# VHH binders against F-box only protein 17 (Fbxo17), part 7

Target 1, 286 residues: F-box only protein 17 (Fbxo17), of Mus musculus (Mouse) (q9qzm8)
Amino acid sequence: MGARPSRRQMTEARRLALTKLPPELLVQVLSHVPPRALVTRCRPVCRAWRDLVDGPSIWLLQLARDRSAEGRALYALAQRCPADADADADADGNRHDEFPFCALARFCLRAPFGRNLIHNSCGEQGFRGWEVEHGGNGWAVEKNLTLVPGAPSQTCFVTSFEWCSKRQLVDLVKEGVWQELLDSGQIEICIADWWGARENCGCIYRLRVRLLDEYENEVVKFSASPNPVLQWTERSCRQVSHVFTNFGKGIRYVSFEQYGRDTRSWVGHYGALVTHSSVRVRIRLS
Below, E stands for the ipSAE of ESMFold2; O stands for the ipSAE of OpenDDE; V2 stands for 0.75 times the mean of E and O plus 0.25 times the DockQ between their complexes.

## First folded at step 1 (VHH)

Design d09 (framework vhh_lunsekimig_d3; at its last look DockQ between E and O 0.76; V2 from the best seeds 0.00; counts 0 for: pae E 3.6 > 2)
Fold by ESMFold2-Fast, scan of step 1:
Structure d09 (fold): chain B 286 residues (1-286), chain A 122 residues (1-122)
Amino acid sequence: as target 1 above (286 residues)
Amino acid sequence: EVQLVESGGGVVQPGGSLRLSCAASGFTFSDYALYWYRQAAGIERELIASITSGGSTNYVDSVKGRFTISRDNSENTMYLQMNSLRAEDTGLYYCAAVEYFTTDTGEVYDYWGQGTLVTVSS
């Protein structure tokens, strides 16, 4: 018949009609609803809908509908996903976010593949999300006068004349990449960072990215210490990137750690400029 | 304990040459970036030359073409060959080594030598 509810056209009347469908048909219909709407609109409708949203079947069907090469590879791995993969607990076992759904629901809701898992990547929110160590005059956030492709903001962090550092711990499981998927050998963790200096200034820049287990023990690391530029002839930024592959089993966290300082010990913020930091996850295609 | 010891400083006439050496004890150079800093009277220490663990070098404009930094990992020693010396090159020369994440705490340390005096005078 002519009129069908689209993704953004579901009404209360339509939902009430759908409650009369057998569970098998309900799963098929609800599998077309976007993940957030499944949780915020469909799950509260009745117990039968709640049970469907809390189970894996709807989420498996959503993954099955993505017929891209990435979607097909993910679907094969998702069929082997464990029922329980709740990893929202902190180091003391306390949960910061409640997540009553299966691991596949978390993956669909968070959409971690290709997304930047670094929060506040350019300093657009000041130092929010970063653990910061201030040397000398410390870190500052300033406008970035150099265009960096794909950067969500024209801001950057700048170091002082003593070593400054900042870091983020990315919980891959909390971001939706469940443990069995990480252990599959088909996941790549892609990191990148942009660094530079002010015109006629010099800096020392370092990046250390560590893959950590559930106890925060280092399993694998990447370190970049590009050749120090003692005097930049013009304001510019350079990219450092690395892809972690074949890192083995038991990885849970990515620790992204930046270090920088001025080469001339000048008072103020004339050291390393860092911006557009990223941690992204993708599936390896054969 | 970790130590860097500089040698080779002295008094030289303008246009002369000196070779500074920096020897490490308590650690090995192979994984370190190595630096020469210069401090003249009344000014902060300035980084003048660097060499990465892979051997890539960089210099401030005032010493380019006159100074050459090098390293010998087998002898655990770094050098600064200084040619065509000028009065402005007078100062205390410090070597420094920067550790690439050898500590569990993730702290980054600069190891410093005691300094060696270079005086360029006629």
Scores: ipSAE 0.064, ipTM 0.547, lowest interface PAE 7.1, mean pLDDT 81
Fold by ESMFold2, look of step 2:
Structure d09 (fold): chain B 286 residues (1-286), chain A 122 residues (1-122)
Amino acid sequence: as target 1 above (286 residues)
Amino acid sequence: EVQLVESGGGVVQPGGSLRLSCAASGFTFSDYALYWYRQAAGIERELIASITSGGSTNYVDSVKGRFTISRDNSENTMYLQMNSLRAEDTGLYYCAAVEYFTTDTGEVYDYWGQGTLVTVSS
């Protein structure tokens, strides 16, 4: 009895046999391959496969398979996406990043819808991803004393006796939401934040979320300046949320900016606690 | 020049009333959250009342029902009406303002008045 081919050898033989398919069937078969495997495994096979992965057709076929109302709305917009719609390109069409595929490929690979686009939203990775300004004794990270619903980690950032601030800039285009999709009038940008005070010291909390154009100029703003918490009377966190809609054309970035301090000027970390910050994008049915 | 000036402090007997004022110059109140702080001798300042630009108020428990904060954005003036005063209310009262909109750098600053003294004596 002869040796049985390995799983890897059988996979390689299947790829070679696929090169014999009529072009119409090949594009259909490859469109069923997950996006990362298309890029890492299928693209290197030969020039014909590389050209398919680098073009829009395979990605359009993948988008077409979502028969939900949301999927059909997205597909209609994707059909109108120019082949050279990478928003990182300058006015002459030059690209500025190392993600060389078309906008539809980026969308499929990054899968930006419904995903929280804020990195390190609870401080589980320290301050990674955040631009931080330390006041007083600065920001710290600690475990939540009260469960925060839906948080990916039960940790929070805490402020001090002078204003602390931190900011994250989300590049929606680099996250896969191509500019024509953003400009379509069918996109909502959902933001939320969770905040609170320590039991024995009040806090002051402020949130500013700005939608910026490609030059980082402010176009739309949401601000929340709730009354200070002067006594922590509940064990639950408070939530601020907002949905940006009908924001017009030219939006590229979300600047998520949060601020906090205490009300008693006590040395240490007795200021606002902040966690579970989020930016999410979704398609609106109209 | 940004300036906050408190007035209306003085000496009053227990159970009496005072009205404090905080007048602003060099900025407009509509862009600011406004606060009253109290500092008794030998302790640090404590925020006791706050008011948003839209008029929503908050108070510490020790002054709820006795003190009323208000603002007149057209006159750039904030008030603290203090009723049923107690000896424990004796102290230096400061108004403060925090701008809602930060600079492009994202800096946030507190602006303070000089303070007005309230003495509640038997």
Scores: ipSAE 0.315, ipTM 0.712, lowest interface PAE 3.6, mean pLDDT 83
Fold by OpenDDE, look of step 2:
Structure d09 (fold): chain B 286 residues (1-286), chain A 122 residues (1-122)
Amino acid sequence: as target 1 above (286 residues)
Amino acid sequence: EVQLVESGGGVVQPGGSLRLSCAASGFTFSDYALYWYRQAAGIERELIASITSGGSTNYVDSVKGRFTISRDNSENTMYLQMNSLRAEDTGLYYCAAVEYFTTDTGEVYDYWGQGTLVTVSS
């Protein structure tokens, strides 16, 4: 009764068989492997496979498979992407990224297009990911009084009787949007925020979103200063949105900044509520 | 120094009219949203009217159709025209200015006046 080779031995034998393929064919085969599996399963196989995964070839093939208009536009830009993984080396040569992936690999792994790049947008994780300044009794996290459509969680941040503010700095490159892609002029940055008042108290709300360069200098900003929701008036959640287009070259960060307070100076958390904040990146078709 | 100075308060009969003014100095007036608050005796201060830097206005229901908020950026002055005054309109009226993101720090500042007294009595 011949010992059936263990599943591990079969996988190893198959792995060994694949290692004998010419690099060109191997790239073709590996291009059909999902991005995460490429990094976690294929890259560790051997140095040759590592080098292929770290290079742009596999990722370009993956991007080429999207035949949509957006996919074609992206692929065209990806072909111009410099192969040098070193672009993310800080001036001090410290590769902050755990893995020396090329920009395309990072893009494929992070899949930034259409993804909300704001973390903890509804406060389901408290204030994690936010820089918070507390006025009055400070910020709180509460359940939504009304359903916010499309929100990943039905929670919100609520302000107090003094100005509260919170900020999140989104690193677009870290999120997978490589610098040359940002600089291409074909990228749009879509921002949105939901805000409202409590049932018994009006609120004042402000939003500021700034696109920043690598030095965190402001390049362009969007500001919203809507009229307050007054006490006992319409209390439906409102949305503020903006699309940054043609914002020029050198953008690296999105600073998403929210401000709120109440209109009655009541002790507690009767100020503006904010939730379902979003920063999304998309490619504009030329 | 930032200053907001309210004026125009006084004693009026029910059904009467008053025009309040808030003169501003020490900041870029046009970059601020402006608000009228009032505080009746024993009651918390309430926002009754607002005007954005762009001139959009909002009113609490109790004053809607009777009060008109306006601003003159050339004179750095905000106004509140109050018509058909009622006894319940009695209180101390405050003007406030809220900064429209003029600072790099992103801090929002509220400036307040000292208030002007409006008394509606027969």
Scores: ipSAE 0.737, ipTM 0.903, lowest interface PAE 0.6, mean pLDDT 89
ESMFold2 (binder alone), look of step 2: mean pLDDT 78; pTM 0.770

Design d10 (framework vhh_enristomig)
Fold by ESMFold2-Fast, scan of step 1:
Structure d10 (fold): chain B 286 residues (1-286), chain A 123 residues (1-123)
Amino acid sequence: as target 1 above (286 residues)
Amino acid sequence: EVQLLESGGGEVQPGGSLRLSCAASGFTFSSYEISWYRQAPGKQREWVSTIYSGGSTNYAESVKGRFTISRDNAKNTLYLQMSSLRAEDTAVYYCARTIEYDWGSYTETFDYWGQGTLVTVKP
């Protein structure tokens, strides 16, 4: 049909009518607006709308609409979310972050459940988001000639003839998983990584994933050191995965650390191929 | 319980050959990479060679073409066949089982070292 001259004016007329509703009805109506639009478009309209978006009620109502088993379990936990769960400073006055809204708003805005919390998981943005250590000729990013199911890009990282490593620190609270939810015993942290070697090349690959407290101290660790790929082995692609559950209280970060080198000490990038690294969070139904 | 025991060291003339052995016990030998290191008098330990679980091998540039690392998984034994020996090869030779990469130091972390076996190349 194309654009109509009256469309924007019609939207403004509806918003003006909504500002005349009692607060209890306005909350119900605004709770149907998607999270990003609540913050970017609804919040600036007037003080009454701003106060509602800054509070937990709209966000709690949004969570109530997911009627899956996972959604119902989350809603029960969300109802118990402390009023100060989004505090950006601890008891000693140390700043945690700069997020200006409640913890439930952060959860809704970031949608952490099921999403890959690793940024640039395949090297599609070069080394952005990764803290890298370059041994030998260092890391390179290349097209991946091996199909990796679900990978967002057909790229991979490859190591050189000396140990290369790269790390990413995932702040679970900044990703929307508030502290009391992490401490509930109902959260699973699912990690995975894909690794392999080029045809006619060999590699050594190691993965270390650590759950850290707010001071970045290690609380629990998963390590994988699979058998090295032989030089004459056909190009391979294998997954390493682990699920952290029952990890206790005080977890804030996931440290995801990869290490690799080639087995021949060849100059260039003939070592471990790594791609589609993931950290995902889900609720446990049992 | 984990033990690595080197043997086969001795005195040899330049250009000679020697075979070192490392007997392993207390772990599943076939599942681990095992390395040879050496330490000359007054020097730091240096890496010589590694053999991986699958049988692939790596060598330090100084020994490449002269030394051959091998393993016998049925006997839980690691070997280093040394040929064309030079005065610079005089050292105590150690076998080591590497288990983990040390994030802080960016180096391989060793679970266990043997007691070493002395190789002396005399004129």
Scores: ipSAE 0.000, ipTM 0.142, lowest interface PAE 15.3, mean pLDDT 79

Design d11 (framework vhh_3k1k_2)
Fold by ESMFold2-Fast, scan of step 1:
Structure d11 (fold): chain B 286 residues (1-286), chain A 123 residues (1-123)
Amino acid sequence: as target 1 above (286 residues)
Amino acid sequence: QVQLVESGGALVQPGGSLRLSCAASGFTFSDYYMRWYRQAPGKEREWVAGISYSGGSTSYEDSVKGRFTISRDDARNTVYLQMNSLKPEDTAVYYCATEVYVSGDYTYEFDYWGQGTQVTVSS
């Protein structure tokens, strides 16, 4: 009489067979495994697999498989501007919070191109991720009664009668865009913000977005100071956008800073409405 | 099947000592950073100590430096926390964890956690 192996027994036999492959063949096999599974499933198997996952070869092969115009441009840049392990070192690496994989692995795991790097962009998680300064009655998070195209949530932040501000610092290297890639001159940093006022209310809105070096020194700045919304205007929500290009070398952070207040001294939250803030990175195609 | 099992938690007098153990299985233990965390009632979980897979590097939270010692025995797949000169503020559930960078929302996470062991320091 016969008995069939379980799925677990077959998986064990497969792993044992794979551990006996030459490194060159093992790299090819593992390069077909999705990034998350490489880290969580393959790396724990043995020292040889750990060394391969920690190295660049598997990740470079993963980049080579994206045959879009953007993927081809990225692969060409990765070959010309190889990831520098030192660029991925944390400022406070004394806490053993060092990223153990190469910069190509971080890029594959985080997939930063086209993704919104601002967290909690509409206030859908309250004030999480934002450094907030409260004037008057402070910021509030409310349902946004004005439809904003593409917004992930129908929520917004709203200021009171004195100046309120909030800021988020985006670490581009931690998001997967390694230093040599940022320095290549082929990366664009696209920012946008939506602002407005309640029906029959007015506001003053300011946006400041700064590109900072590794020491958090300002290198490049964009400022928007649109005309105040008068109290008698219809409920509105307007977009401000900007693209940073040709910003030079040494950029690491994007500082996204919003400021707003009501045009009147009304108690409560009747000032500037802000939502759907974004920072996205992309490759400039020739 | 990955498991981390903590043991050694007890009630102890102020100034006393305890040794916590964490037995690991289901992964290549010697290749992972191992850490101890603790959580007191009503508080967030806080990092206490860490030890590298390279065997030479240890790190500690300031409040436990000079009192606690982290060590590992890779032949036994076990990490230890030797706690000396215990204070009432050391009262917490102590957790063993190993660090794997993951996955999900692509955040840094400790992929494997134990169930915890209770340490109470009181007269």
Scores: ipSAE 0.000, ipTM 0.121, lowest interface PAE 18.6, mean pLDDT 77

Design d12 (framework vhh_7sr4_2)
Fold by ESMFold2-Fast, scan of step 1:
Structure d12 (fold): chain B 286 residues (1-286), chain A 123 residues (1-123)
Amino acid sequence: as target 1 above (286 residues)
Amino acid sequence: EVKLVESGGGLVQPGGSLRLSCAASGFTFDDYAMGWYRQTPGKQRDLVADIYSGGSTKYGDSVKGRFTISRDNTKNTVYLQMNSLKPEDTAVYYCAATWTYEDSGTTYVFDYWGQGTQVTVSS
């Protein structure tokens, strides 16, 4: 046409060259593409590429590149991952390219290790992601005047004068931690929460974290109920934390449940403040 | 600008009475819950009395039956009638206004505090 080839035309020429490779070499080439691009760019190219992205081989090769002790332990477990044929589809049966199509792809795309699996951990999006039960005047979101290390936002949740609770259910499998990996005995589930009180206020705070099976039955529980008497306390925040290990087989969900109330006021929101709630997963070396 | 101005504090003998007033400006008074709180040096601020926008009241255990909170929405003022005062009632008394705002599933608290007024109960 007399014009310089577009970037799109050059990309299409490169795609055509790649589609002529034997499957074993194509897997090697595609394994260097980042997870998001594999799903959003490579998978739509043709049926052969789609079948490779939907299979485990590319993802196993990506995991093999982490040569740390943790990475090597994960790779050994990943080699035992069952071929997961479940397709992510909408109500009309359509599959979306943005969704992972096998367990290893989901793991690589979501990168669950070390990431906070609690959404909206500080109230920066209001109550989005939380199941809320309001006592008295309920929960409120306010600016946290106390510095909390590592918090993604300077906001916090505050309870009123009657018991308030909120819960988040973390689906570990949807977050990328496949069932056999959870059952391996090499996974640690690390939970943390920051709680405190306003200056010259009093509160009661309780945390209950439960590991649930696929039917949402309780298997293991951690409970924290720190001393509720906060006399003469200036505004403060403290961390509570726990690590679940050796929890057995069949775990799918983490139920993260917070409870709090004010001990002094009968109006407003002067109770327990909570922020920077976290659920993180890591591999244990042994 | 929100302002809460307390008045009526002072020195009184045991068994005496005082009436505290809190004049509010800069907000829609009728929408706010109003309260009285007190603080002694080295202690947390304690609830004395709260009155909701609808007129219902709550009291701290130590003052129940002796103190009465009331509000006058036409004057934007909350009152605390203190009877049978004891030396243990000696404190700085703070007026508070609290309003909750619901937006897109998020509850925000707007709370304002006066500067406090000293009440001393002694001979």
Scores: ipSAE 0.000, ipTM 0.149, lowest interface PAE 17.9, mean pLDDT 79

Design e01 (framework vhh_7z1x_3)
Fold by ESMFold2-Fast, scan of step 1:
Order: structure tokens, then sequence, then C-alpha cells
Structure e01 (fold): chain B 286 residues (1-286), chain A 124 residues (1-124)
């Protein structure tokens, strides 16, 4: 009764026709191409297309297509991004990454707004992405028997009977949030963590989240030291959250640091349960 | 009120045997699972063994399996731990602990009452 129709694809003939367009029209046409396809499909076509993709103009047009309130606010800030700004550039303009994208391109490709910038937030990949310090029997990753709304996995990290800590350093510039955008006063950094204890167990939990400059010096800090969960209590899971706003200039990193231990010093993993850690960035509407 | 009292601790030579007892009062002994837990000097609490209220089911930590035997006498409200082939690393304070009524767990998460502990020292 028929064959499956092949999907229509950009042909070599169409690509050759497009390369004959004046730069003004070419930029408009390419601005409708999704970010990943601009890099993987359009950039390799010829030098003229490569130069457009490597420049800021096409990415500004990408941002202009988003007509939401957030998109309009971002576009106004993006117009102030210097044309020579590189996401990975050092003080001399040298790129640490061989990939020759501008800051606006990295923002569009990484899509940092609303995304969880913490990797392996529930221990679904073991300890991958985390710098860990093991007290007692150390950290373990276990199935979480308590439902945590929105968690990507029903797993959690559990501490032992001595202080355990783990940390993740989020490079906001590498995640696509360029320096002038961070310095604008219109970025909010939203952090959250879920913590608790096993049924009939007790724990001490602490969270420290620091905003660091390019030299990893602390600029702003949020600390949470909720009351210890008493031994012989019900199984619990509680959220801690905070929003950093108006944090000034020069911020580059978010250091997300968790500390926990068992109240009763049990051998094994009966201390603090932590899961669904998050660092998200968003634009504040002005 | 609920009380758990451990006895039978002491000094024993490596390879020796010792029997600990825990006398319970203030509750219906046969209705609760009972457990043995130890704490070595400078270390955390380690669960060793558990027994059901009826005595029909037992479980053991790998470190003591085959060497220690848990038992109970519900008529005497007494829990026992027979310890054989004792080693220097068995040196610890040994605690009797009550499991919660109808608890399915044999681990520390299910204990509501504890004894004061009895010292066991294994040395030559």
Amino acid sequence: as target 1 above (286 residues)
Amino acid sequence: QVQLVETGGGLVQPGGSLRLSCTASGFTFSSYAMNWVRQAPGKGLEWLSGISGSGGSTSYADSVKGRFTISRDNAKNTLYLQMNSLQPDDTAVYFCARGLKYSSGWYPTYFDYWGQGTQVTVSS
C-alpha cells in the first residue's frame, strides 16, 4: 500500500544556490536554522557561512526570534555583548577551546536558562561529576524510597557516621552565561537541594553555596544549617532553596557544597540523604 | 518502663568463647525482634545479628557469620549471643537493642530501646 516517504533534506544544489546570496539575505535565511544545525551543517559549507556562524550577528537574530518577555529582555542585554567577546577567551583574547564560537553562540548552543547546571544531581551516575570526601564508611548511592517531585532519578546520596562532603563547581561562562550578562544585575541564580534521613535514623545536614570570581575567591555565600533530624524519627525529605540576585560584578563560578553525617555514628550509610541538587539561572524581568 | 540489661562481658583470649545475655523488662518480649550491636574503640556502631520475636528467623552480619549465634528464651525475657572463635578485632562494647514492633528490618533504622552495653575485650 505504499512506501515510507523519505524526509526532505537540504540538497547540495540548494546549498550551492544559497551560497550565491548576498550576505544580508544569507544572514536572514541562516538565522532561522536551529543553533546545532548552524554549527554542524551550515558552518562547514564554505568560508562565508563559517564566518557568519563564528560572528555574533546571526546569534543576535536567533535571540530576536524569541518574542517572550524573557526573550525580549535577553535580546536587549545581548545587544550589549561586545562583538569580540569569546566565552573561552583569556585576557589576551586567546581561546582555551579550539572551537571558534562567540559568547552568544555558546549561550544559544548550551541553553543555560532554566536547565539544571548540576550534573548527576541524584547519584544516577554514581559519583561522576562530584568531588567527594569520605568520612567513616563514606558516601553511598542508594535507591530513594521517598518520592522527590521533579527528580530525574529515584536515587540519592547517603553519608556515613563521620562527616562526608561533596562539591560541584559550575562554570557559568562555560555553561553559556557570558560575563557581561552575569554583571548586568538581571541574572538570578536559583539553588535548591533535598535532604533528609532514613526512618528511625538521625542526621546533620549542611549546605554551602558560594558565588566565586574568576580566581575562585568567595564573593557571596548562602549557608543552610537546618536543625539536626533526631534519632528515631519518621523518614523525611525536605527542600532548601535560595535565589542569588544583585550579586554584583565579577562572578564566574557557583560552588555547591554538601556536608552530612549520622547523628548516632552507625557503621554504614545511615546519615544524611541528599538528592535532586540544582543550580539554575534565569533572567529577571525589568 | 522498658529496660534492657546486658551481662556476660569480660576479658577473653583469642580463639576463646563468651556468651552475652540481655534481660528485658517492661514490655511483651515475644512481640519484638531483638538485636545485637557493637562499638569498637574509636569506631562507629556495627549491627551484628537479629532474631524475630518468635525466634523462628535470624540474620547475621558477614563479619560474625558462622562464629556468633543469636538466640532467645521468651519465658525468661532473655536474649543471648554465643560468641565463638573470638578475635582481637571483636573487642568492643556490645549492646542489646529492641526492634520496633512489626518492623521488617534487622538494621539500626528499626531500633527504639538500647541497653547500656557490656565490654568484651579479646587479648592475649
Scores: ipSAE 0.000, ipTM 0.345, lowest interface PAE 10.3, mean pLDDT 82

Design e02 (framework vhh_lunsekimig_d3)
Fold by ESMFold2-Fast, scan of step 1:
Structure e02 (fold): chain B 286 residues (1-286), chain A 121 residues (1-121)
Amino acid sequence: as target 1 above (286 residues)
Amino acid sequence: EVQLVESGGGVVQPGGSLRLSCAASGFTFSSYALYWYRQAAGIERELIASIYSGGSTNYVDSVKGRFTISRDNSENTMYLQMNSLRAEDTGLYYCAKSRYLGSWTYKYDYWGQGTLVTVSS
């Protein structure tokens, strides 16, 4: 009976049929849609779909479908999440961040577990994302001649003859790790950095990583101060890493702070090279 | 346009009973969580009872066993049955709906005008 509908007609008829479903059934159907498509395709369909996507029900159901040990542990924590879209809004409707969705939606959209939360980790975008303090001739971004496994770019930052520093503040809640999840005692914050010197150059390198509360007060700190690289050594690149566990409640930010200089006061950039800085979050399996 | 209209408040003696009603319009009533809040003079508005779209209920400890929240989806009305009333139950009673469908938190949107309950000898 009649001609087959076009692709556009089939898609439109399908969406129109879905808009007639009771909200509880619509939640079940939409919970199978990938996170980005929920926001870009489903949310604009009508007010009822918008309200569903802005709420926690669809997102919690998506988390429930990960049957791995990590997924089950996350789902148990997510069930306790006060994950309304207005969680960060005050009584006047003012939001403390600009993310328009609930905390569970932010988690699903941002996918923070295992992802590097440091932006521009190798200097591939110059100094974008970094707060930089230049000593001497300052920092430069250069090609890294040493292969660093997993690095997104073969670039590195290099210090000059006086202390240079750079830092990045990672907002864990903005990245999708909601406050109650951070406070659960089941989250690990894994940090790493790669550092070294140019061939026949000497350098001093320091790393300070701080876990900060919502007011940016230091709660926990890790410091690395490895032995200086002496002049006349071969080109080197070494990893420093640390895992924060059982850090208590109230953590919101990770402050990742690098310091370096050369040992010779040479004009130019012959000091510490740093690259492939990372902050990653994972759930601890008991 | 969402509307919530509270009624049923009044003056009762300690140990008395009242039934409050919240008549709703402008949304799909059966799909939202609904709440009763209470505000006494000099006290922040507090959540006293919740009823979720699936029918589950929750109460603040001070009213457990004395108050019963219920909903009639066919009438678009929520109720609060208040028994064994005490002087500390005096206040303005407000109904609210969840902002989002099937919300599992107490965050709410849209307040009614309130209905006054006075418990006095």
Scores: ipSAE 0.000, ipTM 0.142, lowest interface PAE 16.5, mean pLDDT 79

Design e03 (framework vhh_enristomig)
Fold by ESMFold2-Fast, scan of step 1:
Structure e03 (fold): chain B 286 residues (1-286), chain A 122 residues (1-122)
Amino acid sequence: as target 1 above (286 residues)
Amino acid sequence: EVQLLESGGGEVQPGGSLRLSCAASGFTFSSYAISWYRQAPGKQREWVSTITSGGSTNYAESVKGRFTISRDNAKNTLYLQMSSLRAEDTAVYYCAARPYSFGLTSKYFDYWGQGTLVTVKP
């Protein structure tokens, strides 16, 4: 016997009965199916179902069923700012990503709102996903002895005695936030980072977060340069956070850049601790 | 380490065509947006066209419909196909890339090549 209950599966008989529904009723029925199951289970059934899943109407109904304040606001925006064009298609319409559906389907499948768009946010996968510059003895990934609320892993990145830096570039459109939605003026981009020093150590920490257009030109910048930890104190981690709002049109990327070093020039990794980095997107209410 | 080398410039009659190339090395070409700029005699440098890592293109108003930017990531090469050339297109054409550099004083830096001269003569 298994330790976990098996997932419920739609029976073949039930699926065959649904195939006989008129398109307008089929859309209503299929709109209750979770996004992943629409793609993996419903789309392969027949040509009529494939055409419905590939179209925008079923995904707009998915948004309409979320009756939260955020869901209602998003539905209103989706009607005013339609997710029409596939921005990742090349000149011949060929897609370069794994989601060959309309932008609204990508939004529903990837569920970008509230999700952390930074990968490997605590170093739980080493340096994967990060572009790194190593000064002195470089970056290290270590167990974090300081509690950080909500951190998905008890690990952190630590800098050496010379400047170390690392960057991650977030493509908001590939994460599901289509261009017209970004341009609406009702999207907020929430960034956060946790930094600190070891007990009895000092560090310098800097954060630079830039919003870039599709040509990777800087449009808006946030920089944090908190006071260096220069004195012998207890272990601690502090949060830096910022919300980008009213950033205008044409934003596509978030560039998340961290810099740190030790104040004592000690050989090894006694500099800035950084962990639980985040980039999250949300809709502005009211 | 980072190098950009433009080629394909020359003399052409009005209404003619030329194809410029820019060979890049020293960075991950496929990950960055690459642009063409030009500088005509007695004028400041102006932006001509950009192609993103994803292949999206944009053009200056003066060249729309006449110029086509493209890239070959396997060859680390950027192209500019120029058609319906006019006397005002006479300029040195530069390839520019934005390789990323980190550090406290670092910013995204534009790297420029040496340029290639295009002369449109009557």
Scores: ipSAE 0.000, ipTM 0.164, lowest interface PAE 14.5, mean pLDDT 79

